VHH binders against c4kar8. Designs and how they scored, part 34

Target 1, 263 residues: c4kar8
Amino acid sequence: MAELSTPSPASPAPLDGGRGDELEKFTLRGARQILQLLQDLITHRGLITAHTGGGHSFMTAVLKVDEERGRVVLDPSPDPQANRRALAAPRLTCVTQLDGIRIQFPLVGLGEGQDKGRPALFAPLPAEMLRLQRREFYRLQVPLAHELSCLLKAEDLARKPVEVSARVIDIGAGGVAVVVPTGAAEFVIGGTLPACRLALPDGEPIELDLEVRNLNRQTQRNGTEQLRVGLRFAALPRAADTRIQRYIFKTERALNAKARGGL

## First folded at step 20 (VHH)

Design gc3
Fold by ESMFold2, fold request of step 24:
Structure gc3 (fold): chain B 263 residues (1-263), chain A 125 residues (1-125)
Amino acid sequence: as target 1 above (263 residues)
Amino acid sequence: EVQLVESGGGLVQPGGSLRLSCAASGFTFSEHDMAWYRQAPGKGRELVAGIDSGGYTRYADSVKGRFTISRDNAKNTLYLQMNSLRPEDTAVYYCAAQRSFEGVTYYGPSEYDYWGQGTLVTVSS
């Protein structure tokens, strides 16, 4: 196989739109563009992960697009429980990739039908489809050896300023995920952490503002608790963005070379 | 103007039989998937049986083995043979049509484009 061909490590999980303007520029809303993209998925036999909520998903494909009636026809799951969850869900979030481009779209009003005697699912055409280049969705899993860290300027439980050195576990164009000991600071979703410092190998730390997007408590195998904090870059300067993209590119290239050379 | 006209309803005893007909006009019958729906008082419309343009049939569990749907494309007519009738079959029976799309039938009453006015079937001793 090609030595530079790397399967994406990205989860099929839906992207969180967060603020509307962050993803709006990549969102197709024109009827003809939507129909064309759905047809491309049919032509290329795109395999789609349909998320029903509660961490459940099933694999499907777009079988047909009925332009006149405004319906998309989907392959049902062989698991009857997955089909029941899909039909009960208020919304399916469909995620797939086509030639390195991530495609995500919602389907609402899922119904049952048949296709030449075989069970099928259908829904109204989506009102929007998200189309992202790899750069816009990719998250590099940071190698432990790099010891990438981010100095967070946060508040403790008494609401007093505290600095927390957090290990960066993944990094992408839009932000980082870090881990900190449980109780090291108080984090609130939507809160901002101004003037944090991201340490990249290629120069001085980058000063940047971060917004807390998600929090996840974790217990390690040894019983130690830590907090996983998802952080979005706020108002990232172009020079900082360039350094982050360079780090991602160089690290991914190095990891790919190691994987090919060492089995 | 599209018309679907049901006939053949009436009063029958439990265990009896009826044959419903639906005469269609104003559209290309052979290019439509057809269905019978029924509605008992106080309930929503439920599927009884469907037959697509290619002849594939399906039945509600409650009528399977007792009812037979068929179509005659030369006469633009849909039929429902109802045998072994039960009091629970009492309802107004509606003929419905949906335009066929590449062998796909969309289920649910909201997906049918044309409806008849209904014919009453009463099963009582």
Scores: ipSAE 0.693, ipTM 0.857, lowest interface PAE 0.7, mean pLDDT 87
Fold by OpenDDE, fold request of step 21:
Structure gc3 (fold): chain B 263 residues (1-263), chain A 125 residues (1-125)
Amino acid sequence: as target 1 above (263 residues)
Amino acid sequence: EVQLVESGGGLVQPGGSLRLSCAASGFTFSEHDMAWYRQAPGKGRELVAGIDSGGYTRYADSVKGRFTISRDNAKNTLYLQMNSLRPEDTAVYYCAAQRSFEGVTYYGPSEYDYWGQGTLVTVSS
């Protein structure tokens, strides 16, 4: 009985120096650019996953940027233990998404602050921010038990409109991968599927436009052929993005807890 | 010239009270967040209490319910009322100031722009 070592949720690999050249093209180091991006994060009220190490993370947001002092102000976790871990961590790795672009930045030297009488966290401005345009979005493998589905509005070979209920197998900030029965619909790479509905466990389905990015035929162990369709979120409303990020975070946390021998 | 001058320190018995004052000059007092820090022998400086320009306060857990920070902007003076003093409260107490930023206060010694010379508080039987 080979112990299927559940892959430890890959802590975002420290930007270690090896894949360095390609990542440099996507790394912002200019003070003005960094400030602007942080301001954009404030404007969009994007949720940020802050990784403290050891497989621990919490949800935060940028509240304010103090250019004069060179400080970024963060919303603390409602969990006091998470805040203690954050303050004790030598480095915080922040991950978020803005307009379908993954943003990653380190914070070093976290401190405790107050914002109008409310607890806050702060850190020096990041020296660099990584903007990853491409598919290198961390994709959460969706647990089978969650039964995530996406109603795809597509066309068949005769160009007749068809609706296909597709199982979501992975989800990230930039899109989803789904599986459909072979022949259920015709998909064209670069084509748009309008007004699709993504069903998350936490509420009403999200209506969104999807762009077909890749197609892969897969044969299951039982010999059944399925089509894996990689889909990008073409126009994701802010509220939908927040819900997706929350789902990913919650699911990752649960998976990590289970992997550690928790419930 | 910016000056913060602490006063009111001294020797007091356990259970006693002291009131510290910090007279500020050389900057716009009302536009600064103020704090009291203390440093005991062989220890680092720690936050005792803070009060921002909006009047919001924060206290260290060790002094909650015993100490009260207040400010008089008309007099450019910061106060610390210390009641129920304990031997563990023995330290040099420092007044500190930082420029206010949109209601945000940054705690930590490195975040303050100005410091006083300190006043010694000794709690001993």
Scores: ipSAE 0.863, ipTM 0.950, lowest interface PAE 0.4, mean pLDDT 90
Fold by ESMFold2, look of step 20:
Structure gc3 (fold): chain B 263 residues (1-263), chain A 125 residues (1-125)
Amino acid sequence: as target 1 above (263 residues)
Amino acid sequence: EVQLVESGGGLVQPGGSLRLSCAASGFTFSEHDMAWYRQAPGKGRELVAGIDSGGYTRYADSVKGRFTISRDNAKNTLYLQMNSLRPEDTAVYYCAAQRSFEGVTYYGPSEYDYWGQGTLVTVSS
C-alpha cells in the first residue's frame, strides 16, 4: 500500500557541528525524555554506530539504563582495538534510527563494566539527544532534469547589488546547496541574502531570505570554476515550507518508482 | 552505620600467600556487587577483583591465576585469596561495594558507594 514511499535508512555518519544551531530545536535535554528514548532503543534492539573520532567507529547497542545511578550500559565491540579507542576517546558520538527517526547523542566518561559475567561498557546518561524526523536531516539530490534554480540577490566586490541565478544541487527542510560561477558575487559565511527566489517546478518562485553557511571552490572537468554555496533558510513561512516538503516528497516518490522498475 | 572492615593483611615473603577478609554491615550484602581495589604508594586505586551479587567474577590481568575472590552472603563477608605473591602486589587493599543493578557492575572506583579503610599487604625481599 503506502510501503513503497518509506524513507531510506538514515545515514550512520554524525551530523556535524556546522549544523549545530540548525539542529538545536530538535535537541532533547529533559531527563525524562532522554530516559524514555534510551528505553525505546533497548526495546527495539537497534544497532547503534558509535563514532570515536578520526573516522573510526564500532557497532553497539544499549543494553540497559540504570535510572537511579544515571548510567547507560552498552554492548562492547568484539574488536578489542575498537573498545580501547572508545575508552580513550573524549566522547562517543552515537547514531541510530528508531521507527524511521534519526537519533544522535554523545556519551562522555566511558568506563568498563560487566553484565552477568559478560564484558560491558557504560557511561553517564547523555545530557542531550538529537531526535530528527527524516525531513529534518534529509537532503534530496536534485535531479538534473528538474533544472531547479535560485535567484540570489547578493553584492559584488564593490558592494553593488547583483543578481545571480544559481543551480540548486540539493534541497532539504533547512536549506539548499547551489552552484554559481566563481566571481559572480561576494559571499561571506554568516552573511544574509534577502529576498532570494527559489524556483520549484510547481507554482511561482518562493521568496526567501537565505544565510550563507559554507563555501567551496570547485573546478569542473572542462576547466570551468564554480562556487558551491550552502544556504540556510531564514524564518521560513509555513506555506513555503509546505511547498518545499511537497517537492521533496513527490521527487523522492518518483525516484523510488523509477528505481523499482517504474510505471 | 555502613561498615566495611578489612583484615588479613601483613608482611609476607615473595611466593607466599595471604587471605583477606572484609566484614560488611549496615547494608544488604546480597544486593551489592563487591570488589577488592589496591593502592600502591604514589599510585591510584586499581581494581584487583570483583564479584557481583550473582557470583560472577572479574580479575585484573596482573592477578589472574594467582588471586581468587569469593563471598559468603550468609556471613556478609568478602574474601580474597592471594597466592604466589610478588613484591609488585605490595599495596593497601580496600574492600568496596556498589548497589547491584540487574546484574551490572560498574568498575570505575568512583562508582562504588562504600569503601573500607584498607589493610596493608607488604611483600618483602
Scores: ipSAE 0.672, ipTM 0.873, lowest interface PAE 1.0, mean pLDDT 87
Fold by ESMFold2, fold request of step 21:
Structure gc3 (fold): chain B 263 residues (1-263), chain A 125 residues (1-125)
Amino acid sequence: as target 1 above (263 residues)
Amino acid sequence: EVQLVESGGGLVQPGGSLRLSCAASGFTFSEHDMAWYRQAPGKGRELVAGIDSGGYTRYADSVKGRFTISRDNAKNTLYLQMNSLRPEDTAVYYCAAQRSFEGVTYYGPSEYDYWGQGTLVTVSS
């Protein structure tokens, strides 16, 4: 089936290293594989977001790869401040997509150069490149009308069991993000929530174990505080995985058809 | 055996001029990007000027308009013409060579394959 247009926002933001073990199987570390992928970016004229830290980034491209010296040559920003930040940064995190494949790689030791008299940036070849197929990075923004919820089996401040019904705001192959009222339960990054129940529109809820990966506090426009909880699927059975992927595909198809079938 | 031999250093008054030369041997000069670096006592090595195999140049901001880098591929020689010299130009000046790659020059002391022994330039009075 041909790749459908995605309704979810493309994210130039790097994936957190907190997913390290689950992402390792998609990480290229061989020199020839890295050279070939960088050459593919040159050939397809891939536009890259280079993150310098502190919420700053600039757009760049791979211009050349010097195999003998082991260097990658980058297009500098027209903004001199962005170039100064890049040269001062201990690490650049480069993010791009090529034909629906997400590519992320670090560059360290950024330096200044020239390419036939024009300013250029360069760095040693990256030691690794992350290459993710759409399934591994895609997050569906769940329509409110679907009323997707997840029953969380958590603990209160007194370490007593509580059940919290949380609204699912996005869902992907590896997990969900939910919102809960502040104070409904205590969550700890790295903590496990066993025997939670994910309610999909079709069929019975899925029982699954969840691991807390991130927490972000939100203040609603009416002043109510909520907590956004990022949850990873632990030990996901194949049947549950199939139902989740079917939901994502069906919902994405329906959203794309509505956008195209307008008028 | 690769050799880069600098000459032309010396003592000069502020406002004066000096011409440095670097004689190269043991590699194909026309296939290398050349540079002058300098190092003042207690400081790191810094780029003064570079010239690639195609003739494109780059200068440190502190020397623009005062220094001119050039090369003579027939004589395998790199030059640095230094005019309007200032006390802050006092340093040991080094010739450096980097193998050319498709018109790209990598600036930074660690990127150069060959270095000369240096020639001292002292600007005082």
Scores: ipSAE 0.724, ipTM 0.875, lowest interface PAE 0.7, mean pLDDT 87

Design gc4
Fold by ESMFold2, fold request of step 21:
Structure gc4 (fold): chain B 263 residues (1-263), chain A 125 residues (1-125)
Amino acid sequence: as target 1 above (263 residues)
Amino acid sequence: EVQLVESGGGLVQPGGSLRLSCAASGFTFSDHDMAWYRQAPGKGRELVAGIDSGGYTRYADSVKGRFTISRDNAKNTLYLQMNSLRPEDTAVYYCAAQKSFEGVTYYGPSEYDYWGQGTLVTVSS
């Protein structure tokens, strides 16, 4: 079997496009807003990872925006195969990050052009652009030593209340991911778990409603099975949000200090 | 009213030459990127050659080295010198114009604002 080019492990992966409310509120759809954001990418010389599908990507940049014709002009890859994949792809997913702001937008209908005799790619202006500040996309991987937990108020198979203490493995502004023993409770994607309790190191546990967003069964190294449950904060009081952001910021700062000190 | 009028088509034998002209009126010729497209029976329109307002050219691989595009802004005329003609060059040849934007040309038939009626080139023994 031939081994083809693969994307860099460090390349930003596209975010899932807004089937819930959480990404839609950060999605720009106004023509004026889209033109301005594209112009900002030109001005700041933002390097863009363009995903062509099949695990392939290439680096590009927005060179120009033609407002009158409604076109965005892109720098082609020096690799002709990457350009051929881009032109053949039904969608090019562009991802970049400038000064802590993540930007993602689709391009469809790519074509070939020239810019003063040099090859160029172009497409119609995107119909939408996602713009997220770091706080809005970041998920802290919780250190094991912190032993963060979330008490889930769930139901068993017979629809009877059970409480499950779940270890928090990551946390962000919009939710947590937890692990529980297999069979500890019944979880249904889309289901709401009211009055759960998130235990942070500072102060009393936070009472909050959680929505189940994903479920993954996992086998640990020792053969033990557990369930990873992705949970969204359904409604988050302002004080609770502040405590969560403080925990994330403080932990991240501490982890950065340990990395610089060598551990 | 914008008008692009092609001329110079005809019947030639393989290996022969033709010179196509496209007379333009109704727009500022020097502010437009110009192209020749062709359409063979049963096929879509394909780019033959382009020349932008700054004089940069592009050629389809199938015609490179045999065809030469040029423009005369004083005469509002686009030209295509076609040498070493082959039977596969048989097509209706169209003149097309696209308003220039900062040195960028967008290739593809849908990107051109104005089209001529075409001139038939037949290459046959």
Scores: ipSAE 0.731, ipTM 0.894, lowest interface PAE 0.7, mean pLDDT 87
Fold by ESMFold2, fold request of step 24:
Structure gc4 (fold): chain B 263 residues (1-263), chain A 125 residues (1-125)
Amino acid sequence: as target 1 above (263 residues)
Amino acid sequence: EVQLVESGGGLVQPGGSLRLSCAASGFTFSDHDMAWYRQAPGKGRELVAGIDSGGYTRYADSVKGRFTISRDNAKNTLYLQMNSLRPEDTAVYYCAAQKSFEGVTYYGPSEYDYWGQGTLVTVSS
């Protein structure tokens, strides 16, 4: 492709470290729990994407867990260059799914070994493993027909208040992504937008405080520019969370029914 | 008390042969993967050869075809037969042991739990 873009790779990409405190409640740190989860990956022969940095990754699997020595044994890549990158990396970020549950864990101190005469990789057991239900990592792509919008209470460059009606393009348990015309307001990563309003089809708008997490400038094929703004829910009331989850569930059900009816 | 005691080092001419032994005690020898490492002056320790509890052997490229590692579980002894010796083989040679796990050997000197004091091999005319 002759495109000058930075496409997001397909799942399972590592979760952004900027959600670290939010994800702590889903993080396993107990040695017994970590050993059991790694053993489950062995038993179910889970395929793992190991990210080595610089946009590189390779496929692997957990072959064995040495509890006494505290080591995890990994299948090497058939590509020698991938193995060299892995051994040179200060950290691997391993991502996989088991029975619809997303699992992510770091490995540090990767080394070489052998397993019954065959090459193998190994590392100390991870100190933590992230384990997420689908709800905790899923982002629904909002159908255009729903015309979901979020009223953002922001500021222009002159620090004057502006209200921007932004189209919601995806929504999940932790936030939304919206698009706005370039220049409609000034957004700063880490900045807060108090008292924004999220309009769902099934009731009155939800008042939310939002935090700007990422910004991506996009040029559409027709030459117009827009800004994709990733927004985190700062403090989500339980009633608001329930409404958002209900919307996601109903929309998925409707989309699945349409897909089956089209078959 | 775990002990690994190397012997058989000495001065030898280039092209000569030498046989190193490592007597082990204080652990179950047959349950351990064994290796010879060497350290030349001013350099770090490097693998020479390894032999796991099942008898699988490995060699550094620099010694393959010239050195042979072996073990005698009845005598709790590890051996290294060194043939066609070269001046660059000059080093202190160390015996090392790592507890075996289901046919897995972890490479690297930090993965070996027990070390001998070393025996000096000098290859010089």
Scores: ipSAE 0.698, ipTM 0.860, lowest interface PAE 0.7, mean pLDDT 87
Fold by ESMFold2, fold request of step 21:
Structure gc4 (fold): chain B 263 residues (1-263), chain A 125 residues (1-125)
Amino acid sequence: as target 1 above (263 residues)
Amino acid sequence: EVQLVESGGGLVQPGGSLRLSCAASGFTFSDHDMAWYRQAPGKGRELVAGIDSGGYTRYADSVKGRFTISRDNAKNTLYLQMNSLRPEDTAVYYCAAQKSFEGVTYYGPSEYDYWGQGTLVTVSS
């Protein structure tokens, strides 16, 4: 049985900007709350992934918080190129997890400093910090046996209406990912698909508007090409949200029972 | 009233030396991180060297090995020994002070609380 001697660094990707207004209710803007959360990261020695753009990132940590000047002090990378990218970037997106809580915050105006003779980076305190519990970023992998589907009202290459029944591969509070055969319809990132229908096992399908957030071509084991479409729920009615959360909860409970060895 | 008064500037030949001084008053000198900045015509102020309240130093790459920053807390005075001077060292040199926070110094002109009026250093044949 392996023992942990040093925790592995966290490497969570930043949340997509397309969820910005839905995430507002989880955004801390109070100075006291921000200072306390940064202090918690210092106390627990939280490792932070700082994203500089262009697919580049580096590992850092919050070393100190200077409340009077309004500055946060960061550990620089041992890689000089990473530090140069960070200093040149208009914005750092910092991402970490602490006790299962996802934390994300921007830093702007990064500068160089010194901490008792050692190089340091600093920035003004963030004006906001995103703090999410698991349910707010969790995506359930839908079991194949459920055959969960979503009827998409899309357009073909000739801009004519087409309905595509897409298999749902994952589902969360903010959206679904589906797969369709390549060429079944034309999807454009940022495009909206009104009046789609999500079929859950219990009850009538849910009518909802979807926004295309990402597209990824995939090849299955048998060589078949398919398109993975990431879809965001637009303004989701409370009743629809309740049904989706119930499905996620019930399915996760059932999967957890199987994982513990129960029949 | 807080004052930082630079002295020791002047005209010097390339390869020569100068020693700048900055006399500080109106604040607790030992509680502040000190720096020299310089400004050449048409350019912004740039860090030359810094020394924190604990004696740790930092130098701009362009002056490493040629300049030495030091402080005398008993005399409330900051120094810059400048050796092997070059024409590109020509600038107005400013003394700056920043209140110390737990051994951290923030390098950037906007981070300094107090500034002197400057002393001109001209390196020319």
Scores: ipSAE 0.721, ipTM 0.877, lowest interface PAE 0.7, mean pLDDT 87
Fold by OpenDDE, fold request of step 24:
Structure gc4 (fold): chain B 263 residues (1-263), chain A 125 residues (1-125)
Amino acid sequence: as target 1 above (263 residues)
Amino acid sequence: EVQLVESGGGLVQPGGSLRLSCAASGFTFSDHDMAWYRQAPGKGRELVAGIDSGGYTRYADSVKGRFTISRDNAKNTLYLQMNSLRPEDTAVYYCAAQKSFEGVTYYGPSEYDYWGQGTLVTVSS
């Protein structure tokens, strides 16, 4: 009986610094905006996943906001060990959703408090809160069975043009992540790959320009090194955008149906 | 001027009892959460006991069942009854105050607005 090691929930990828400009548009830094958003979380009783690092997290909620002291009050975990980890952590990454919008914010300097005789946690108000609208940043994990691929027009180390067939691992409205063999091509962050071809299951490949946004070397369990390349759609025709959105929607629906036992 | 003045410290034998008092002035005592902290030689300040404006209390595990924190709002005075004293209770005891916020008390030395000068408690055989 091979114990299927449940894949450890992937720690939310550190907001890699290269997404800086786009994320800034969705980052709230105004004190009033932050306070309002925290108040909205209170009003809606939004459950928050607080990540303490090391793959550990606990569920919490914002209980109160003290504007005068600049403190946010959180519901502690029922697990004393989780609370100890939280207090020991240099930073909490809090993730929640409000009205379909993903909200992420850091908390630093957690302390122990009490709320009407009940244990509580508190922290200084976050300096920033990220508000991500689902439509722009949601990435569908592509089922392996779909065999999505992207033909990348790149250059090798000798600056010779090469074509690399890359497997698409995730797709969103703004771009794709692909995996390529290490050494297949040279990629430069911020570089443009012109006239690439994205193959969707429902028709002819889509020709598009891609911008390299991030590079991550990954070692597989078998010892094989792969390069994960995050690519942004640099110029996407409206028709192509529609096809991509349709694919995402159809796939999500199918996955959800399967998860509900309907398939 | 805000003042917190501790009293009642002294030398006591192990197993003995002391009652500390903290007289508060210069602020609305009833609207503040109060606490006793202590600092032993070479150690940081640690929470001993807290009492909020609503009367809810918290104790350090090391003093639970032995110490009792109380307040008299009419007298603007905080108390700490210490029973079954141990040598490890030897420290300077400080009274601290923070403005109450909707029943929330923030623990930690940096969260208190006002501090007393402290009173020395020595438990020695």
Scores: ipSAE 0.869, ipTM 0.951, lowest interface PAE 0.4, mean pLDDT 90

